# Designs tried in a protein design chat: VH-VL binders against q9h9l3. Part 313

Target 1, 176 residues: q9h9l3
Amino acid sequence: PRKMVAIDCEMVGTGPKGHVSSLARCSIVNYNGDVLYDEYILPPCHIVDYRTRWSGIRKQHMVNATPFKIARGQILKILTGKIVVGHAIHNDFKALQYFHPKSLTRDTSHIPPLNRKADCPENATMSLKHLTKKLLNRDIQVGKSGHSSVEDAQATMELYKLVEVEWEEHLARNPP
Below, E stands for the ipSAE of ESMFold2; O stands for the ipSAE of OpenDDE; V2 stands for 0.75 times the mean of E and O plus 0.25 times the DockQ between their complexes.

## First folded at step 16 (VH-VL)

Design Dc2 (framework fv_amlenetug; at its last look DockQ between E and O 0.75; V2 from the best seeds 0.78)
Fold by ESMFold2, look of step 16:
Structure Dc2 (fold): chain C 176 residues (1-176), chain A 120 residues (1-120), chain B 108 residues (1-108)
Amino acid sequence: as target 1 above (176 residues)
Amino acid sequence: EVQLLESGGGLVQTGGSLRLSCAASGFTFSNYAMTWVRQAPGKGLEWVSGISYSGEYTDYADSVKGRFTISRDNSQNTLYLQMNSLRAEDTAVYYCAKVPYYGSGSFDYWGQGTLVTVSS
Amino acid sequence: EIVLTQSPGTLSLSPGERATLSCRASQSVSDNYLAWYQQKPGQAPRLLIYGASNRATGIPDRFSGSGSGTDFTLTISRLEPEDFAVYYCQQRSSFPLTFGQGTKVEIK
């Protein structure tokens, strides 16, 4: 599989006390940063906590949202067979109720050469905001309106490109 | 073939009420959010109200809040707009429209519209 | 709420010419949440473009959209006689959803 995409998701709180994280927005971009998917998604269960400060999700976004089952099918169709790049991507796959093959998964929160370029501890888990500021001279997640999953997915792809050649060679020599 | 058919328009006095219906066919109605958009004679488009696929979430333009109520019956594949306390400025063609899965918050299929005329 | 201002109000062109329609937002339209519609006389609107630049299903490739932030453009690369209509932009970046006031395209 030679095609590569980046994904970012926003979650809301469902279940008792809003402790379950459920998918409410998903954005997918291609290698060039073009948006392949960006939709608000309505979880099948009642939303207890919109988590708006971080998610950017408000009640009105749910009015036109795609049902979770439909959105999941569309998203998985895009992801299947591709290298998928994300930041702390386990959380995104958990919200999708999906596991992508580890050999096709790239997590910018756990790439030592990327941390090294940012003058950060090589084995530390660094935030997307921090890495983006250090390596791309770009401020993301600005203000109190919550995150943009499109902006975050695009930043994630650009960060991976900085180490793509080195890291792909590393993975070829060190299969997961 | 997606089809949306509005009905229930007509002439009504200021302060009166009307209930608009939109019969849907050619798609799984219960899987799609729906909306009402209106167009006063010789004027542009104005978003009126939207409703989620299950009916749990609704929203309204400020000009109609407290007077209009959107609802749906997924077993009958029908969208409704209850219009109360009607005013002259509510005179318009009312369209029902379907929200697509790609580009949600835009409207890919529209009915033919039903004319509501509010006279003093 | 976001006010969308379209220009020109009326555009009179001959078939085969390039038409350029502008939509200007009173504040930034985040994530390119902008759509374009065509409305022919006596008909309901038809979705042309969503996400600022994505053509809706069945829309000819002579229609294209571009722009970001506050400035958006609909381009008809080769105007056909059937493209006589009013064109509306619409945003969903902020609630309530709003439309521009329209640009009327007249053939000839």
Scores: ipSAE 0.751, ipTM 0.883, lowest interface PAE 1.1, mean pLDDT 92
Fold by OpenDDE, look of step 19:
Structure Dc2 (fold): chain C 176 residues (1-176), chain A 120 residues (1-120), chain B 108 residues (1-108)
Amino acid sequence: as target 1 above (176 residues)
Amino acid sequence: EVQLLESGGGLVQTGGSLRLSCAASGFTFSNYAMTWVRQAPGKGLEWVSGISYSGEYTDYADSVKGRFTISRDNSQNTLYLQMNSLRAEDTAVYYCAKVPYYGSGSFDYWGQGTLVTVSS
Amino acid sequence: EIVLTQSPGTLSLSPGERATLSCRASQSVSDNYLAWYQQKPGQAPRLLIYGASNRATGIPDRFSGSGSGTDFTLTISRLEPEDFAVYYCQQRSSFPLTFGQGTKVEIK
C-alpha cells in the first residue's frame, strides 16, 4: 500500500486588500502523526493581512521563513506518490499552487462515512474542530493564538484512520 | 565551503555605538535568512536578532530592541548589526549564523565571532 | 518566552561511555522545533541535531536526538575525545528564539 501523509497549511493575505491567500506555514505528518515537515513560509509578495487570529502567523515568523519556491519544492517532494489526507485540502493545494492527483487525495471534509460517524449530515461540510471533538474527544484550535497546523494535520490523519477501511473500499469501487 | 566572517568588534564605552559586519561566502547569501547570536564571557548563547533573506522582515530580543538594528546588503554578501546605546551587559562574542531551509529558526553555519567589550 | 532548562549542568565521563543530556522546556515545543548545538572551547557553535532527531550534515551517527513535548534528549552513544564540549538545546517554536543554559561534557 502507498504511504499516507496528512497536510495542513496556514495562509496569510497578500495582494490588493489581502484577498490573495498565500502559503505561510505548512505541516505534514505521517500515518503515525510524526512530523515530516513544519516550516514557516515566506510569500513572494508583501503580506497585507497575517490573519493571525486564525492562522497564528505573526510578522516575526517571517524572519526565518523559508522562501515559497524553496518550500514548495520541499513539500512536493514529500507529497509525490503519497496518499495525501487533508481537511478542505483544496485550499492547501491552491496555496501551494500544486494539485495532487485526485485518486491520491483524501479530504476529510467530504467523507460521508466520517460525518455519519459524528452524527452529522453525510453531505454537510463539517469543520475539523467539530469532527475532532465529536470523534476523538479532543479540543483543537483553542485559544486566541491561532491554529496549529501540526495539530490540525495530526487530527486530520486520526479522523481519516477512523474510516480508512470503508472509505478506501468505496474509492476502489468508485474511483474519482 | 560556507564561510561567515564577523568583524567590527572592539572596545567601546557605555553609551557608545558599534557596527558589526559579517561577510558571507560559499552559498547564495541572498537566498537565506541570517541571525546574530551572542555569548557573554563564560556564559551561554543568546539569540539577538534575525533578518529574512530579502531583509524585509526583522526581529530582536527584548534586551536589544530599540538599540540594535540588523540589516543586510545582498549585493555585497554582508550582514550588519548596528549597535547603539551599548551597555556593559552587551559585552559578548557576537556570532553571525546562517538559517537553513530545512529548519528555519535553527542555525547550520556560524562565524568565528567578534568580541564586543563595553566598558564604563 | 520559552525557557529551556538543561541537565545536568556538568557531565563528567570517560571516552567510550554513553552520554545522555536532557533539555526541558517550560511549555510544549513541537519536536520539529528543537535543535542541539555543540561548542568546543574557543570555537563557534556547531549544529548537531535539528527537528529533535535529525542529524545535521557531517554529524556522526553516535549523536542522536529524541523527545517530544517538553522533554528532549541528546545522546552520544560512545564518547570520542573530540566530543567533550558544551552542548546547547534551542527552540524555534516561538519568538524570541531561546537556548538552554548548556551542559558541559567534560573528561573524567
Scores: ipSAE 0.850, ipTM 0.921, lowest interface PAE 0.5, mean pLDDT 96
ESMFold2 (binder alone), look of step 16: mean pLDDT 91; pTM 0.936
OpenDDE, look of step 16: ipSAE 0.822; ipTM 0.912
ESMFold2, look of step 18: ipSAE 0.718; ipTM 0.876
ESMFold2 (binder alone), look of step 18: mean pLDDT 91; pTM 0.934
OpenDDE, look of step 18: ipSAE 0.835; ipTM 0.916
ESMFold2, look of step 19: ipSAE 0.740; ipTM 0.883
ESMFold2 (binder alone), look of step 19: mean pLDDT 91; pTM 0.932

Design Dc3 (framework fv_amlenetug; at its last look DockQ between E and O 0.77; V2 from the best seeds 0.75)
Fold by OpenDDE, look of step 16:
Structure Dc3 (fold): chain C 176 residues (1-176), chain A 120 residues (1-120), chain B 108 residues (1-108)
Amino acid sequence: as target 1 above (176 residues)
Amino acid sequence: EVQLLESGGGLVQTGGSLRLSCAASGFTFSNYAMTWVRQAPGKGLEWVSGISYSGEYTDYADSVKGRFTISRDNSQNTLYLQMNSLRAEDTAVYYCAKVPYYGSGSFDYWGQGTLVTVSS
Amino acid sequence: EIVLTQSPGTLSLSPGERATLSCRASQSVSDNWLAWYQQKPGQAPRLLIYGASNRATGIPDRFSGSGSGTDFTLTISRLEPEDFAVYYCQQRSSYPLTFGQGTKVEIK
């Protein structure tokens, strides 16, 4: 079995103006798309902006949410030693206050062969929604209820699979 | 060993008030979200209310919203349910339950419950 | 709210037999956020399965959960005398949290 997982996080706004992105949900799937982790997470600071339109997070979700420190420990345990795939994954790691080794990180928002396959400029940053539609003919992030982090994590993994062989070879020749 | 012990149940008239308590032990109470679930005689389970570990976030079933108030005293390891404007349909065994870290919104430990009977 | 419908209402079986309980949701339960509980007469409910397929601590391996979307199943591979009880499914996908109406597993 491949030691590879995909992660997607949803964030809410904290701080005086709600400009701090705090982790409020995290989803992790394995290579086959099976859910390894999916929990609502309670930030240590008061939530100013739920960003529901995008995050899908509502106040009710925080009632039974896992405290951030506990959730962080659980998530790090899963990620340790794995190749971690994500889209614009630096945001997820920032929210987790954790940085995975670069050599074990795969960001689908910065894979030129993936963009090329989608007939996009190789140096452009494309959205997960766009790439998923173009390459997988699948609609994600539909509606006004916000994103599904599980759906997004699964899509991210599927996208990476399309270029896995080529990209892994590239990285082997050009280690970060 | 995790233990939850409900108290405060009894007979009350319609329109009356009652305050339930749940004494917790065997775990760090202040670290876990808690919930109330009730069961009418011979009926199924109904979620009533939930509260976050710090007490900052609460939610209620529509059937009790505006009448019931969930709260907690983490220094006393105690969960509360203030019930006002009680109705006959509120008659039930009331359970307090613990929310685990591995399944937010599920309940891994339950008390034995306390019976609330509302009569007209 | 998400309505959970369990079937059958009553399941009459003998010890040693296989029990299959169904829980159907009125809409898709996101990310398989489905739990199962056991309740014996005069007792509080006990968590059996969380996350559709994860066995809670101390639960025998004869209990298993499966399913996704709107259809979920609890299976008891070989019924023991102590397994005759009422079983409830519960969703945590959205608020309000809701339970199924229960399936009673009784001795034939």
Scores: ipSAE 0.857, ipTM 0.927, lowest interface PAE 0.5, mean pLDDT 96
Fold by ESMFold2, look of step 16:
Structure Dc3 (fold): chain C 176 residues (1-176), chain A 120 residues (1-120), chain B 108 residues (1-108)
Amino acid sequence: as target 1 above (176 residues)
Amino acid sequence: EVQLLESGGGLVQTGGSLRLSCAASGFTFSNYAMTWVRQAPGKGLEWVSGISYSGEYTDYADSVKGRFTISRDNSQNTLYLQMNSLRAEDTAVYYCAKVPYYGSGSFDYWGQGTLVTVSS
Amino acid sequence: EIVLTQSPGTLSLSPGERATLSCRASQSVSDNWLAWYQQKPGQAPRLLIYGASNRATGIPDRFSGSGSGTDFTLTISRLEPEDFAVYYCQQRSSYPLTFGQGTKVEIK
């Protein structure tokens, strides 16, 4: 079995004026893109702004949602000991109230060889949508109905595979 | 062992009311969303209503919206369905079902069902 | 609302044969949130498959699910006597949650 997974999350607005991002969906896929986890999650705080246009989260999704504490425990069991791939992954870990070891974290928004393959500036922070279109010839996050965290996690894993050999060698030579 | 036991079904006239109960055991009831699904005699399954683990969020099928109310008492491990303004088409076996942590929005444990018959 | 249409209505087969059950959605089931249930006469439904292809706890590996978008399939690789029942698909991609009308698998 592979020790690598990709994660993506969708957030809703909580706290004053809905400016705090709280976890409302999480999707995890394995190396081959098979879904290991995909659930709606009920934040412990009152939801002020569903952010539906981007998150795809509506009130009805909260009816069957897993409590945050339970979901977090399940997600962390899947992530523990694995290389975790994500895009702007700091935001996902913040929403999970979780720290994953840097040595086991891969962020496709900050991989210079990946930008180079896309003919983009190596130091730019590129969107998942842009990299996916350029390198995989796929349109993701289409329309106004919100992002699919499964789709985004799968795209993230496929993007990482394009640079996996080079980037893993780089990290071996340049450990944090 | 997860167990769900429905009760409160019976014969009622159109326009009448019934309250269904579902007694839960073998799991931490207050941690799980719950749902009601019904099956008319000789017909398929129809989702009726769902409720979040705390009871804060509820939703209903259009066919019952405004007439049925789902609720729960986490201290007594019991799910309820208050059915008002009953119609002949509400005649069905009503199942209580548990929502799993994996595949939420599917239903992993079901009760045996309770029959509601609405006569004109 | 998403309408799920199952085919065939009835599937007459012998033990040991392969059963293939179809579920077609009136619009795309995003993220493949499609479940399958088995129901025997006088019993409550039993969850077989969630997420289009994941077996629920305790479900034998002869049951498998596949498909995406609007077309989904439940396959029973080798029918056993206990598998003769009615099978329902169910989606949660869009509210209200809906079930297919069922496919009866019966002994030939």
Scores: ipSAE 0.637, ipTM 0.839, lowest interface PAE 1.7, mean pLDDT 91
ESMFold2 (binder alone), look of step 16: mean pLDDT 91; pTM 0.935

Design Dc4 (framework fv_amlenetug; at its last look DockQ between E and O 0.88; V2 from the best seeds 0.79)
Fold by OpenDDE, look of step 16:
Structure Dc4 (fold): chain C 176 residues (1-176), chain A 120 residues (1-120), chain B 108 residues (1-108)
Amino acid sequence: as target 1 above (176 residues)
Amino acid sequence: EVQLLESGGGLVQTGGSLRLSCAASGFTFSNYAMTWVRQAPGKGLEWVSGISYRGEYTDYADSVKGRFTISRDNSQNTLYLQMNSLRAEDTAVYYCAKVRYYGSGSFDYWGQGTLVTVSS
Amino acid sequence: EIVLTQSPGTLSLSPGERATLSCRASQSVSDNYLAWYQQKPGQAPRLLIYGASNRATGIPDRFSGSGSGTDFTLTISRLEPEDFAVYYCQQRSSFPQTFGQGTKVEIK
C-alpha cells in the first residue's frame, strides 16, 4: 500500500483588493501525525491581506519565510507518489498551483461515510472543526490566534482513519 | 563552500553611526532570508534583526528598533546593518547568519563576526 | 517573550563521558523551531541541531537532540576533546526569537 500523508495550508490575500489566495503556510503530517513539513511561505506578490484572524499569519512570519517556488518544490517532493489526505483539499492544491492525481487524493469534506458517522447529511459539506468535535471529541481552531495548520492536518488524518477501510474499498470498486 | 564575511566594525562614540556589511558567497544569496545576531563581550547571543530573501519584510529586536536598519543588495550578495544612535550597550561582536528553510528560523551558517565598540 | 533557561550553567566532564544539557522554555515551543548551537572560544556559533532533533550537515552522530513542549535536551554520547565549548538553545516559535543563556561544557 502507498504511504499516506495529510496536508493543510494557510493562505493570505494578494493581488487587487487581496482577493487572490496565496500560500503562506503549509503543514504535512504522516499517518501517525508526525510533522514532515511545516513552513511559512512567502508569496511572490505583495501581501494585501494577511487574514490573520483565520490564517494566523502575521507580517513577522514572512521575514524568515521560504520563497514560494522553493517551498513548492519541497512540498511536491513529499507528496509525489503518496495518497494525500486533506479537507477541502482543492483549495490547498490551488494555492500550491499543483494538482495531485485524483486517484491518490482523499478529501474529508467529500466522504459520505464520514458525514454519516457524524450524524450529518451525507452530501453536505461539513467543516473540519465540526467533524473533529463530533467524531474525535476534540476542539480545534479555537482562540483568536488563527488556525494551526499542523493541528488541522493531524485532525484531518485522524478523521480519515475512521473511515479508511470502508472508503478505500469504495474507491477500489469505483475509481475516480 | 558557504562563506559569510562581516566588515565595518570599529570604535564609535555614543550617539554615532556605523554601517556593517556582510559579503555572502557559496550559495544563492537571493533565495535566503538573512539575520544579524550580536554577542556582547563575555555574554550570550542576542538576535538583532532579520530580512526576507527579497528584502521586502524586516524585523527587529525591541532593543534596536527605530535605531537600526537591515537591508540587502542581492545583486551584490551583500547584507547590511545601518546602526544609528549607538549606545554603550550596543558594544558587541555582530554576526551575520544565513537562515535555514527546514527547521525554520535556525541559522545554518555564520560569519566570523565584526566587533563594534561604542565608547563615551 | 519566551525565556529559555539552560542548565546546568557549567558542566565539568572528562573526555569519553556522556553530557546532558537541558533547555527549558517558559512556554510551549514547537519542535520545528527549536535549535542548538555550539560556540568555541573566539569562534562563531555553529548549528548542531535544528527542529529539536535533526543533526545539521557535518555534525557527528554523538550529538543528538530530543524533547518537546517546554523541555528539550542536547546529548553528547561520548565527549571528544573538541566538544568542550558553550552550547546555546534557540527558539523561533514565538516573537521575538530568543536564545538560552548558554551551558559551558568544560574539561574536568
Scores: ipSAE 0.801, ipTM 0.907, lowest interface PAE 0.5, mean pLDDT 95
Fold by ESMFold2, look of step 16:
Structure Dc4 (fold): chain C 176 residues (1-176), chain A 120 residues (1-120), chain B 108 residues (1-108)
Amino acid sequence: as target 1 above (176 residues)
Amino acid sequence: EVQLLESGGGLVQTGGSLRLSCAASGFTFSNYAMTWVRQAPGKGLEWVSGISYRGEYTDYADSVKGRFTISRDNSQNTLYLQMNSLRAEDTAVYYCAKVRYYGSGSFDYWGQGTLVTVSS
Amino acid sequence: EIVLTQSPGTLSLSPGERATLSCRASQSVSDNYLAWYQQKPGQAPRLLIYGASNRATGIPDRFSGSGSGTDFTLTISRLEPEDFAVYYCQQRSSFPQTFGQGTKVEIK
């Protein structure tokens, strides 16, 4: 049995007109939801748009934030060799400038059995907030202070557990 | 071995100014966020100000905002605190501290402190 | 602003005894943003515990941290004479970051 972790990231706008998404927070939890990593991260480029309404990131968070290069090294050390669960996880890996093996990646935004449990079309891309409310009877991302990447990573792990046996068997029969 | 050495403390009158320095050695200073923490005589610790590793981002306690300015010179491995419009309540030992990464900004190394006394 | 209230204010114990120091937050604190420091008379503070429960480098294993939410504990399993000091908790979960008022440990 290979260890499994869940990851969630928050991004800010950098580059011209703030259109580049750069990593500003990353949270990683273990199978039981215990926090393994939760750091604010300072992008190498100047922040143009904090995107605070969604990211929860403010200027003050950057004062003690871990430089991106250092944070990336810490995060990748945790992820190596593990099954990594996320929601729309491609965006998290893009922000990390990292490729994780597809055979070790689980994306709760694209698991047909999970959609079926939520009475949603199997091929629809459903938000983490929606799935969590429908399947766990919990409200996440509440309030107007932005998302919590710890809360989101924990919810993502709990959602995966609902379909873990079925989906792991599916992937064994249908290697990516 | 990480070392932090504060200097520039002393006696000043209310309304006066001082500039504190913190000389850093034993680590790559330019990679680390830094902070100032103070301790009034017989009292506990109070966070004063912090600065990001390149100096782009700063923050201050409300009690010093507008009067104190944190800065750094990465070419000289030195952290500064410019203190203006000093008041009696600013009397304290001032410590510089290094931010620890993977500890969510805990302060893993501290200087010996420098005493600032503000008198009427 | 999160206020950290430490108790007791002073803890008088004999060498070899177990010390339990409490830090209570006025609002929930993420565990990753809770730290403990030791300050001996005439010295700068020293980091003991980060992330609520992880010992800093070089800290003896008689020191341990626990707790979550609003209630955190520093435990010294067997007091030694060198543990006479003031202990501070710190949070960075909310701005501004704050310290507790301290617990003074006196060896009886």
Scores: ipSAE 0.715, ipTM 0.867, lowest interface PAE 1.2, mean pLDDT 91
ESMFold2 (binder alone), look of step 16: mean pLDDT 92; pTM 0.947

Design Dc5 (framework fv_amlenetug; at its last look DockQ between E and O 0.86; V2 from the best seeds 0.74)
Fold by ESMFold2, look of step 16:
Structure Dc5 (fold): chain C 176 residues (1-176), chain A 120 residues (1-120), chain B 108 residues (1-108)
Amino acid sequence: as target 1 above (176 residues)
Amino acid sequence: EVQLLESGGGLVQTGGSLRLSCAASGFTFSNYAMTWVRQAPGKGLEWVSGISYRGEYTDYADSVKGRFTISRDNSQNTLYLQMNSLRAEDTAVYYCAKVRYYGSGSFDYWGQGTLVTVSS
Amino acid sequence: EIVLTQSPGTLSLSPGERATLSCRASQSVSDNYLAWYQQKPGQAPRLLIYGASNRATGIPDRFSGSGSGTDFTLTISRLEPEDFAVYYCQQRSSYPQTFGQGTKVEIK
């Protein structure tokens, strides 16, 4: 009965030469793919590189964006106590300045049964786009307008469902 | 309780200027993005301009770009709209509104509006 | 720019009846960025629905929103006397944000 959500974030470049990744959008969906949270977020530091080609973030999005401190509080309230699914999810948690318990974290970039279903090496880190195309027959992240974190979070949840029974049993036998 | 009170409306000739103010209370004004929305007599709502919580990001409807300037004074809990080069089509009730966080940019609190009438 | 077209322009109904208001977008709108407002005569708008289907705080459950893509609906399951007003949809999915032209719900 433990509730499960999927998260995806988009980051912009802050800090020296724009090398620090700072949160600029976060989307959270429930098990059925319904959107629980989707907001643009204004980092506390100066944005050096919007990374628009990948992030989809433009200056105009910052006008009504939620300040990072407020957004973080809202997001963490949603995540607390839940199984959180993501793709390369440690980058999302880093941008949130947050640790989620490992026992409640599921990373679709590191699930061997999922790689096997995609005919990929079990230890390989596969892109969300690649896994989604192979396993769900869907194209995501199309074009040069940047990624949609809602689309990406929904795809991540559907990918996890493909291996959910097997992987949850594996984790029960092999606690992290 | 959240309150927004617009002021500064009135009658002005085409080409003239007005400055609208929106006094905010009942919330931490400096944490919130704010917006101006207008409504011409007998017409619907039109977004005019928005400003980020620190004031560093602004945007404007094409119809007002270069003529209107949104600003805020967080120490005085006041939002402003400087309107220059006014035209007859700028005649409207002007509302200030608070942006709702966790509402995807919806506006959860509105003032009662101030009427701007531009005579040609 | 995304144009929102609301229909009907005017909806004449009696208290107790069900009202169905439509909002059509010229381009796809993400559900998360579709909102509905109520405006009574001589008053400022009030937020009813955000994220296409979520009721704002204090909004009675007779109000519901649905739809996706280009077609969205506000439903008032049983009209109360205080519900006779103009209703606007709003999108923030694309810049600039825009409102529909409104649907007036009036007493028959």
Scores: ipSAE 0.639, ipTM 0.839, lowest interface PAE 1.6, mean pLDDT 91
Fold by OpenDDE, look of step 16:
Structure Dc5 (fold): chain C 176 residues (1-176), chain A 120 residues (1-120), chain B 108 residues (1-108)
Amino acid sequence: as target 1 above (176 residues)
Amino acid sequence: EVQLLESGGGLVQTGGSLRLSCAASGFTFSNYAMTWVRQAPGKGLEWVSGISYRGEYTDYADSVKGRFTISRDNSQNTLYLQMNSLRAEDTAVYYCAKVRYYGSGSFDYWGQGTLVTVSS
Amino acid sequence: EIVLTQSPGTLSLSPGERATLSCRASQSVSDNYLAWYQQKPGQAPRLLIYGASNRATGIPDRFSGSGSGTDFTLTISRLEPEDFAVYYCQQRSSYPQTFGQGTKVEIK
């Protein structure tokens, strides 16, 4: 069995009108929730919109932030060969300009048994916050300081653990 | 081997100006954020200013904001600190330091420092 | 700002003894953003520990960092003569970054 990690990224807006989502923070935790990586990341282009309300990112965080190319290399070293768990993880991979093998990817926003357990429609896309509250009785993404990518990554891992056995069996029978 | 060498310190009158330099070698200077930290005689460490690897983002301690300006020339592998409107309380050894990315902004290499003395 | 309070102010020990230094934060600090430095007289600070528990390059095994939340500890398992110095903790979990006031480890 391969080792498993959970990832969550925060993005800021770059490019014209800030419509490009650029990686500004990345957090990775192991199966036990221990932090393996947590760094602010500096996009290669000028930041137009920090999206602080959601991202929690501020200008001062960018002063000592890791350049994107360097951070990307560090992150990819951690992810390589691992089962990577995330929520709406395609956004994280897009921001990283990296696509993990589908067979080694787990997206908690697209796991029907997880939704079922939360009394939600199996084919609906539920938020991480909602699932975490329903299944873990935990409040995340509270306050006005923005999201905590570490907290979100940990929550994502805990959610997946609830359905890990069932889902892994499903995937074994139905490989992507 | 990583080396940081500060220069430009000296004696200056209150209200005067001074420009510090830090020459870096032994690493890819343009890939790392840099910082200035100072230490008054017989006192502890105080963060002064930081600058991103390309120089587009800067930050300052409240005690120096509006008076000090941090900058860098990556083509020369040099960090600068322009100090204006100097005060007696600015008297200190000024260190330049390299930022470590792993460990979230700890300073893994320091220069030997340059002494700035502000007198009335 | 987060205030880091180090204790004791001075620690008098003999070579070979165990040293335990405390750094207490006024509010919670993420482990990843806690560092320890060593400074000898007339020298620049040297990074000892980053991320609360990771030894920097070239740092001997006798140095270790631990703790979480508001309480962090630097331990020197067996003091060597060269370990007598001032030690500072630093946080960058909240802006502005701040240092502790330092603990002096002196020879008894």
Scores: ipSAE 0.770, ipTM 0.898, lowest interface PAE 0.6, mean pLDDT 95
ESMFold2 (binder alone), look of step 16: mean pLDDT 93; pTM 0.949

